# VHH binders against Protein DOG1-like 4 (DOGL4), part 125

Target 1, 232 residues: Protein DOG1-like 4 (DOGL4), of Arabidopsis thaliana (Mouse-ear cress) (q84jc2)
Amino acid sequence: MSKMRNLVEEKFLEFYESWVIQLELYLHQLLIAHNNNTMSETELRHLISKLTTHHKAYYTAKWAAIREDVLAFFGSVWLNPLENACSWLTGWKPSMVFRMVDRLRKSRVVLVEAQVKKLEELRVKTKFDEQKIEREMERYQVAMADRKMVELARLGCHVGGESVMVVEAAVRGLSMGLEKMVKAADCVRLKTLKGILDILTPPQCVEFLAAAATFQVQLRRWGNRRHYVTHS
Key: E = the ipSAE of ESMFold2; O = the ipSAE of OpenDDE; V2 = 0.75 times the mean of E and O plus 0.25 times the DockQ between their complexes.

## First folded at step 16 (VHH)

Design zg80 (from zf24 with S31D; framework vhh_7z1x_3; at its last look DockQ between E and O 0.78; V2 from the best seeds 0.76)
Fold by ESMFold2-Fast, scan of step 16:
Structure zg80 (fold): chain B 232 residues (1-232), chain A 122 residues (1-122)
Amino acid sequence: as target 1 above (232 residues)
Amino acid sequence: QVQLVETGGGLVQPGGSLRLSCTASGFTFSDYYMNWVRQAPGKGLEWLSGISRSGSYTYYADSVKGRFTISRDNAKNTLYLQMNSLQPDDTAVYFCARYSGLEGLTPSFDYWGQGTQVTVSS
């Protein structure tokens, strides 16, 4: 198992490093588009589409990897300790992206009242979906604690193939349950991202995506700086 | 002493093909994400393609996607760009570059080759 886990971690580490570099290149394009305000609506929509495709590629790779080893995504080796500390069910907390939305209210491209109302409705819905997943995870953890205690007690009483099979089934069950929870959380993330982009105009989408990418890459840099200082 | 040296440029007719090579020395080539960047006459730098440290993951600019293929041979410390279906607009100086991260919010490349000229003309 440990050798299989190492392979998944190694592959996703390389994938994530390259994915972040491409995000940094897209961030630069987003900032140019935002600051110059000379790009056509068609050019802006194309750039937004590239970012959307890039995020979808991340989830395609992630879901393939969690099918093999979901536990690699809890305390991930491709994230620094600060990034890991800020993770909620293996990724960004969906409601937190509305912090980026709040930034748009102070931009030169002002949100109209209808957009503000739709974004507030989306925020409430996102928070509700997020809390539903948190309750499901709590129930899962309680059930796993109870099941593990019973299984550990039975392992002390039954030495042989039957106890080995029960432990293996429980571990597989844990992994499958976590995979379902992670995918549910990722679906809320994708739904929230799509919802925001559907409400915003193309210039506002560019500003939002630039703000989100800036936060993601800065969080990585802040965590990497701390790691470097600690090792120096 | 870090060096990146490009070769393989030249004059080619529209629809033709060229293979560019970039030989790296003075660093552990297999530890770095590598890139191809071009600069057309009178224009700014255009990022074309990037490749992960082992070669497993590649990215392309829309202008070259489906026509250009980036690859690497870590045993030979060499980066490649296979260019097919070349167009007059592909005329540029082509650079290989090592990505170093963001400086501020601007992508930074700490080492560049001297460039190799590609001219697509009849």
Scores: ipSAE 0.788, ipTM 0.919, lowest interface PAE 0.8, mean pLDDT 87
Fold by ESMFold2, look of step 17:
Structure zg80 (fold): chain B 232 residues (1-232), chain A 122 residues (1-122)
Amino acid sequence: as target 1 above (232 residues)
Amino acid sequence: QVQLVETGGGLVQPGGSLRLSCTASGFTFSDYYMNWVRQAPGKGLEWLSGISRSGSYTYYADSVKGRFTISRDNAKNTLYLQMNSLQPDDTAVYFCARYSGLEGLTPSFDYWGQGTQVTVSS
């Protein structure tokens, strides 16, 4: 709470809290669908569509917010420290989601050979896209370090209004670059999620979505309990 | 100490409209995600809609999306549900409920109103 909150952070904090509550309500529906096995394929597809739409709504809101302040998404005030520590470019790391798929495959989810092949192809594509973004981030960080060194040297040499304008232009350039990379990472996340759901059958999708939502919800609760104790 | 009181229920013909109100007291209303839930005769509870602290973000069950509108007036500590295009299967007791988080993996609503009856019949 020592970090100041701006208007973007306050608005997204409220959005994210409500979005998580709705995710918790959807998780309940996923668990009922999984445990009761009374829903038709049509009903399962409808539930899956609701989850997909909910995730897309998150990115719609996020992309509107990052146009105003992308830095709010690095060390976010709406996430606890554990959630922030697990972030890769403001969200879950796309390649890591396949560990969840692998775990489901070893438990109750039985995949046919065609599904396994398609999942492996998607995993490779996802990792490739992830690596491209990591290379671009590295190039951006190197360019930022070079520019930052020059700007710091210039600021140390004078105190005129020109130094403020140059610094502001540099900061604007940095934020535009970060926004581009965050959106690219989010696109990989969306493509990976959609790809997995397209390969899995509706009951398998419900199992996957339930596991993913459970992990996200539990990470939030575990981190909040620890933070509460240290605050007291 | 916490109180939620629903009003505005009644009898209405199919296709008609009603507006429900829920007046809150005993807590800081603007700090909470608030919800409408209903229970049809002989049925379980059905979540209908939820609204964020300021009212900026709303969510709806598919059964009511497009027909019902949730809103809130934090200055009056009041939650609203505008119900349009009512059908006989909307007949239920309607409750205002405060979300309190998960109990295990189950959503928990810690305070409920007494409910208001909505009856849709010819």
Scores: ipSAE 0.749, ipTM 0.909, lowest interface PAE 1.2, mean pLDDT 86
Fold by OpenDDE, look of step 17:
Structure zg80 (fold): chain B 232 residues (1-232), chain A 122 residues (1-122)
Amino acid sequence: as target 1 above (232 residues)
Amino acid sequence: QVQLVETGGGLVQPGGSLRLSCTASGFTFSDYYMNWVRQAPGKGLEWLSGISRSGSYTYYADSVKGRFTISRDNAKNTLYLQMNSLQPDDTAVYFCARYSGLEGLTPSFDYWGQGTQVTVSS
């Protein structure tokens, strides 16, 4: 089923399409860098910086958009069903990246003991932060169900001019709470990503970022094979 | 059939400016992410800039950032590249290219123009 797009959705759809294309271009560069042992540390750091900047740009755009319509990000029309199903509070689950790191370690990435220790510490912190957010979300959901949603349901049965205003106000209240949760989750994502990149060497960062980008674009590809997403 | 035609190339002195145009036909221009790519003599293809379907979002390679500006007029089916502060290293054949997605993990472009020569020389 296709959702009717609002203005926020349309704009962000275009943004995300372009953003993903650029990510794909960066992925290509990352792969080249990974396969090229002659690249200097400076060059690698520059590439890493480009990727980090790209990711920051995504969240900048996202946060601007969620101020207008946070609900658009719950069931994002710019994502296919598979991508949406893999989302946690409108994005990737922070703790998932540690599984990626673990996979890299098993395959080709050699981490020194100090790095392993720091990664484990970060993992614990990330998990704690995730759980904290989940608890807040649960609290929020309970509160909404007990108060706001009931009110909305009651008002929905009485369609009138005044009722519409009240409903809109209630929806705004709900949206504000969701926005807070989404931002909190995004902060954990950014913190986790930064933490990992701070622990890894530049070559390892490149490999990690390549793996992450690959996963993202492949997930999109696999999802699109099953479910056509219209981007026109 | 799909066609892209670049124009606006030429000889220019260092520090000079050029504006390239790419006219598209044979497809819905406004549905596609468009790009400028160049190839200098003896070098490989270099991606320079990309623009979203409406033109609202633009991206640049570091080599041209701050000097080049990509834009589009969907009503005219035309892609533009304003090139300022041109340098000898900018000497190349410039192509407009339509993005088509990934082949494997490699970005691909399914249609290209024939290119327009830009020569920067004193």
Scores: ipSAE 0.877, ipTM 0.960, lowest interface PAE 0.5, mean pLDDT 92
ESMFold2 (binder alone), look of step 17: mean pLDDT 90; pTM 0.909
ESMFold2, look of step 18: ipSAE 0.678; ipTM 0.888
ESMFold2 (binder alone), look of step 18: mean pLDDT 90; pTM 0.908
OpenDDE, look of step 18: ipSAE 0.838; ipTM 0.941

Design zg89 (from zf24 with S54R; framework vhh_7z1x_3; at its last look DockQ between E and O 0.92; V2 from the best seeds 0.82)
Fold by ESMFold2-Fast, scan of step 16:
Structure zg89 (fold): chain B 232 residues (1-232), chain A 122 residues (1-122)
Amino acid sequence: as target 1 above (232 residues)
Amino acid sequence: QVQLVETGGGLVQPGGSLRLSCTASGFTFSSYYMNWVRQAPGKGLEWLSGISRRGSYTYYADSVKGRFTISRDNAKNTLYLQMNSLQPDDTAVYFCARYSGLEGLTPSFDYWGQGTQVTVSS
């Protein structure tokens, strides 16, 4: 069993490990802010901004990496099997984040009617954008079965320089298509996150970000425990 | 036998500079995310900076961003903190710490150095 990784995978593994550690440190700050009523609105907005910047840094690094090797993000080596199994187009499914919002609505913190209306509008828009991406993925998969792709696959079964070059060009085209689709999905994720934070008050944003970070960290922890049990 | 030993602390005037070093032994230094943490008199622990296992990625607390630079030399098992534009409020005991993960929902550090005193005063 070889653990050999390509350079993109090794670089992003180092990035992701450090990014998660920083998220864990931010989660601690969010929990302190949530349990402590001494922070001003300016201080809360600054903390929210730090989390937003941290998430944007993830997508900056991800988009640089997928330009080089988008397939590294399908079955990522820096994610455990549970994290990979819960992925939708290389990340979290945008509509699922509204489940966290729904749980916040059941806490002692009550959303005003205007916020509820805006969240419902955002939920509908997010589901629409998500379905559009799913339709594009379906079209991508159907294109793999067209006659031209079947013919290219047949050429790939022949050992020869010309056939290899044609197949390489086709594979590059497929990778570019996946890159655009992943970036489109990531744009929906970022727009959904920004939309929720724009609707919520600073204290509510802290609660939402704490819930989201807690879930992300716990999912990683649960998957790592399962991995150790499986390989023990 | 994991050991972290800080050096480089001392007395310095406001606006001055100091370079802290932390020498690690008893573990594979190049496999761990490393941190600098400080504790000012009468205050709690304050996380200052962290660095990825190969040194490619660094993070800073707002209080030190632009003034402090974290770095590492894995061949020498040494972590560094270059401190510039020192202020009286930077007076604290500075610790090198190895990150170990979360205990519950709290970040945990399994090994700490003894600390090195930095005093910024004229």
Scores: ipSAE 0.795, ipTM 0.921, lowest interface PAE 0.8, mean pLDDT 87
Fold by ESMFold2, look of step 17:
Structure zg89 (fold): chain B 232 residues (1-232), chain A 122 residues (1-122)
Amino acid sequence: as target 1 above (232 residues)
Amino acid sequence: QVQLVETGGGLVQPGGSLRLSCTASGFTFSSYYMNWVRQAPGKGLEWLSGISRRGSYTYYADSVKGRFTISRDNAKNTLYLQMNSLQPDDTAVYFCARYSGLEGLTPSFDYWGQGTQVTVSS
């Protein structure tokens, strides 16, 4: 629970607060569309496009901020503790979104066999990509353990500019590796979202997006009801 | 007491421009996401634009995107809406509103100005 923020954290806090408020406004439109059978397919596609654009804007802002400070996205000051506890590599876990699709399928959404097959293929691909990232993270953790132990031993032996320069190089390498992994995870998230929306019909997409936005908004609301945060 | 006061409405020709102001008092203006909403004759409320607490991030409804610009001056506790390329269907009462979060899953605006009339006619 940090009381101090650097410039990256200050900018992204403001961005994220406004981004979530706009998501809440879009959620209202999604719920109206879900309950209103008089909306045309064109209107539904337009709403879906607005949600897609909104999510792309999030990643555009995130990737700019990560270039400056990727560590800000691990234990983020703009998220409450519940939101942070649910994060996998700075965001939602790609494979978890299929639990939401499965829930909708069992209760409300009727999918034809062609859609079910395509969704299963996408789920397998998503899980495969996810596992590749997890294996890369494991290799990274091993490399960090070796480098960290050596550099800590050297820092204990002397003080000087040479030690600072070696630590700075190690931190730079750490940040570069983490940035690559976070971007890879974000690409899986975007590919998975796009894939789901391409497979579902427009009414099904509205249902899915409403469920996803509801989960994100409720997670934030429930976490905030325990503790004060700066918005709403 | 929270108060929002809009000024700057009036009659304007199609294609013209107008700048609305909303002066806030009774709360920490710089801590809130602020919005412009309008109500055309015989219609419901239409959200137009929102702006983050420091003014760095703005959002627009498609109906006004590219023509309207929201801004704020936190030192003066004032919200602005620059309206360009006005059309007759922009005729409405324009309100500034403070976003307060969700009640249930419904967006809630807890404080509103009295509104200012904008009329676009030839």
Scores: ipSAE 0.755, ipTM 0.912, lowest interface PAE 1.1, mean pLDDT 85
Fold by OpenDDE, look of step 17:
Structure zg89 (fold): chain B 232 residues (1-232), chain A 122 residues (1-122)
Amino acid sequence: as target 1 above (232 residues)
Amino acid sequence: QVQLVETGGGLVQPGGSLRLSCTASGFTFSSYYMNWVRQAPGKGLEWLSGISRRGSYTYYADSVKGRFTISRDNAKNTLYLQMNSLQPDDTAVYFCARYSGLEGLTPSFDYWGQGTQVTVSS
């Protein structure tokens, strides 16, 4: 069942669909690079840069969209229920990527002691940043419940032109707060990603990015399968 | 039945331009991500460009970026590739292809055109 979508949702849906497809194409290149030990460091770095640029493009588009309607990203229509369920403040949880790195270490990626140390430091920092954001969200939610939501509820009981304006203003205020939180979360994501890539060697970066991309596309695949089974 | 038909290929001198067209039929064209792919003599398939279903977002391979432009007219069920500054290395058969998702972890295209020959030579 297709939900009615607003313009922001429709536009971002198109973007995301195309972005994911491009990610899938990049994933293929990453896998080839991983299996091809003849690629030069320069070539690997170029590939890594392409992926990094691709991810940056996503957040650029996202931030443009959330300025218009941040609420669209809470219950994103371009994501399946599984993807949405796995989302933390409209995206992947930054601390989760360290688990991915751990898995890589257990498989074939050999990290030197210095890398391990740096990763642990980054892990701690990332966790701290996540918690900070969560505390802010809690504070925000409390504030909303105490003030804005009550106001909205009161206004909702009265239908009139003036009341509509007030409600809209209130909603805008709420949205701005959410936007701030989402951007903060995204910053942590980007910093975490950059941090990891700065610690890893180019070959390791390729493996990590491949793993991350794989996880993302598989999650989407599994979620879609589940959704279609339920709704078809 | 699904059909893709490429046109617009031909012989062109280096530095010249061509505009390829791909006409789609048998499916909802506007629902699919479309691509241009080429195959040069003795070489494998090379992905060149992709375009979102509404045409708002485009992607290019490094080899053609800045020279080629992908576009689409959904009302006409047609995909386009404007090729400028053509070089001998661009000589290939050019295909339009409909993206169908991943097979395993490999991108797949379920429908292809017959291809159109582009030859760049002095």
Scores: ipSAE 0.885, ipTM 0.964, lowest interface PAE 0.5, mean pLDDT 92
ESMFold2 (binder alone), look of step 17: mean pLDDT 90; pTM 0.911
ESMFold2, look of step 18: ipSAE 0.690; ipTM 0.890
ESMFold2 (binder alone), look of step 18: mean pLDDT 91; pTM 0.913
OpenDDE, look of step 18: ipSAE 0.885; ipTM 0.963

Design zg94 (from zf24 with T58I; framework vhh_7z1x_3; at its last look DockQ between E and O 0.78; V2 from the best seeds 0.00; counts 0 for: pae E 2.4 > 2, SAP .703 > .668)
Fold by OpenDDE, look of step 17:
Structure zg94 (fold): chain B 232 residues (1-232), chain A 122 residues (1-122)
Amino acid sequence: as target 1 above (232 residues)
Amino acid sequence: QVQLVETGGGLVQPGGSLRLSCTASGFTFSSYYMNWVRQAPGKGLEWLSGISRSGSYIYYADSVKGRFTISRDNAKNTLYLQMNSLQPDDTAVYFCARYSGLEGLTPSFDYWGQGTQVTVSS
């Protein structure tokens, strides 16, 4: 079930490995901050800023990579099967983070009414945006099936230089559409994350980010126990 | 067997510079994320910097950002730390360490060198 790596995959694999390691280091800091009631608001905000910057860096790298090969992100070789199975358009599903917030509320985090209201509003907006993207994806898939995929399939039956060129052009066209959708999804992710962090207090942000990071690294860990992912 | 050997430490005045080296053996150096960490007297372990297997991706702790530079030469199986603008609070034993993942939720390193002493004093 191993996929041959292209240059984009190989490069991003190394990036992601490094990025995750740094995330793990940040997670440790978040946990320390969460358990340290003596940290100032300034210190907490600084830590939050580091995490947000880290996440932004991921998408910067991702967007650079998808310009070269968006298809690499559909069945990402740097993710294990469990991580891939939990992916929505090459990443986490935005609406899922609200479940995380809900869980935090049930356990430790006390939100004031105003925060709850804002979170609900954000939840509705996020869901709407997700659905919009899903509709676009559906439209895209229909279009592909009706034209491009049929063409590709037909051309695939013919071996020749000219046919290869036509196929490549068709694939490029399809890839552009996918890239657009992936970027749209990522924008919703970023917007949702920002929205949540804007609603929460600094201590709550730290707790949320810790929970999110924990979930991510644990998912990776659990997936790797079943399916080993090589990074070299 | 895996071995890491740090060199380059010493006594330096405030504002001075040192270059640390870490020579790796017993494993495929170019396959691993490598780190510099330090431990000051009476303090816990502090992560300073990490570098990806090819050297393309680098991270720094805030405490050393802008002053320290991590690099590697995979052909020589060597990790480097250029330390500039050294301060008294940089006094510590410096270690190169191979990252191994999380133990629980704590970052872990499976192999360390013996460390090299860096003392910054007037």
Scores: ipSAE 0.875, ipTM 0.958, lowest interface PAE 0.5, mean pLDDT 92
Fold by ESMFold2-Fast, scan of step 16:
Structure zg94 (fold): chain B 232 residues (1-232), chain A 122 residues (1-122)
Amino acid sequence: as target 1 above (232 residues)
Amino acid sequence: QVQLVETGGGLVQPGGSLRLSCTASGFTFSSYYMNWVRQAPGKGLEWLSGISRSGSYIYYADSVKGRFTISRDNAKNTLYLQMNSLQPDDTAVYFCARYSGLEGLTPSFDYWGQGTQVTVSS
């Protein structure tokens, strides 16, 4: 493990802890907005914009960090074991957010037929993009298990500096491939989130974002309260 | 053992400035996310700003963004709030608070200072 990996992990750990605290504060605002019905459409759109900006800030920080050390995002030290177990390519599985959409069908703010149709079309497209990335990850894993790559890694442990340089170059290539796949997965996440928010009315957006934030926060809380200790 | 002590409040004219300080003791100040929260007369608590343990990450409520600046000095165990362009509706008791997470789905703060009164009036 390089010293640079430790610095990336430490910086992102502090960022993520702060980001989650702000998400919790936004969740409280979303719940107040949902329950009070006193906010104007302009006020609701502003709150939705704050959540959208907050999520974009996460991906800005993440992409800067993965450029330096993408492997830090596989088995992340800032996530507890339950959060890590539920991760799909370093984050939430895009199609799972449609389960949050199912909550809207039982709310006081019901979906109209046209919205249901558009959400189903988006769900199908999201599943297609998700499967495409899964196939690319499988191809990456097969390449990682390639006998030539394994042999190159072994040789680097037993011979001089020139072999070490060749192994290091190969590892950098593998890391760049992972970075590309993680960014592709994050782009599907952002497109899915934007697509849902574009289809929903402002009150429905507030309820959806509240449901999504509640799930994220509860998952973290459940993992942190398990009897074994999470260490970073 | 844990204590937060605020200073720097007072009476100020509209458009004026004040700097609040909060000195922490009884815990490792540099390990915690810290906050400023206020309570205006007859109103509930309003979160204003938060700062990460090293000071690298900062958030503000819309009501104070661009006017207030949160900062910290971990060597002195001190949290600051620089308040500029003060308005009559900034009149409130200002609290330094340590964030403890959610109680249910409500943000919770486990330790608070005694509060310092800020009055903005001509």
Scores: ipSAE 0.816, ipTM 0.930, lowest interface PAE 0.7, mean pLDDT 87
Fold by ESMFold2, look of step 17:
Structure zg94 (fold): chain B 232 residues (1-232), chain A 122 residues (1-122)
Amino acid sequence: as target 1 above (232 residues)
Amino acid sequence: QVQLVETGGGLVQPGGSLRLSCTASGFTFSSYYMNWVRQAPGKGLEWLSGISRSGSYIYYADSVKGRFTISRDNAKNTLYLQMNSLQPDDTAVYFCARYSGLEGLTPSFDYWGQGTQVTVSS
């Protein structure tokens, strides 16, 4: 049974498609910069700034959309099933980004001891913040299960407008709480990204941003190419 | 058969303006992210601007931001580029192009117009 898109989903689908296209164009620039020894530090910092601004624009658009309908971001229509399956509270899991840093450190990126220490401190802070949000998410998943019961009661109840108004108020209260939780998770994502970019040198930032964009693009491509089957 | 036809190029003096049009046929124009790309003499292709399906989301290359304006009219299947404050370095063949995604990790455009020449000189 196909899901009908609502206004928030249609608007964000168009935004996300255009945002990803622009990310793909920026990835090309990052790969050129990675392979080109003639770029100055000023040119690298400009490219890094473009990527940072692009990521901030994503969250600006997302936060506007979740104010209207936070539930659209749980099982999003603009993501394929693989992308959705990899989601942690409507986005990438902050602690997992350090796996990319670890891979780069082993092969292409040489970090000095001061950078390693700062990255470990950031990893610990990020994991702590992530665990706090996971505990809050568990509370909301229980509330979501009870919300399904409220939704079913709403469909099966013909008592009148008063019961609908009480259910609507409860749903609005839950949605406001979910919005706060999603925004908190996004703040951890932004703080982690900014923290990594502050620790790395400009050439290292270009390599990191290229790896991150490549992962996002590949996840989207692989998810679109794979056959997902479900039993019925 | 997919067809893109650019018009509106010509000779202008520095500081002048031109409006380019690109008329699309053979596909559902309103379903695609559309772009302007240019090629200066002896140079490679330069992406200039892209616009989302409805026109709600727009991006510009730094070289043209503030001077060029992309727009579209889906009822007329037409893409536009308003070019102001033209300089000699804007001399190029201008193409409209449909974005098709990545080949490997390289951006790819699957359909192009024939291009329209813009020349900025005295």
Scores: ipSAE 0.545, ipTM 0.845, lowest interface PAE 2.4, mean pLDDT 85
ESMFold2 (binder alone), look of step 17: mean pLDDT 90; pTM 0.903

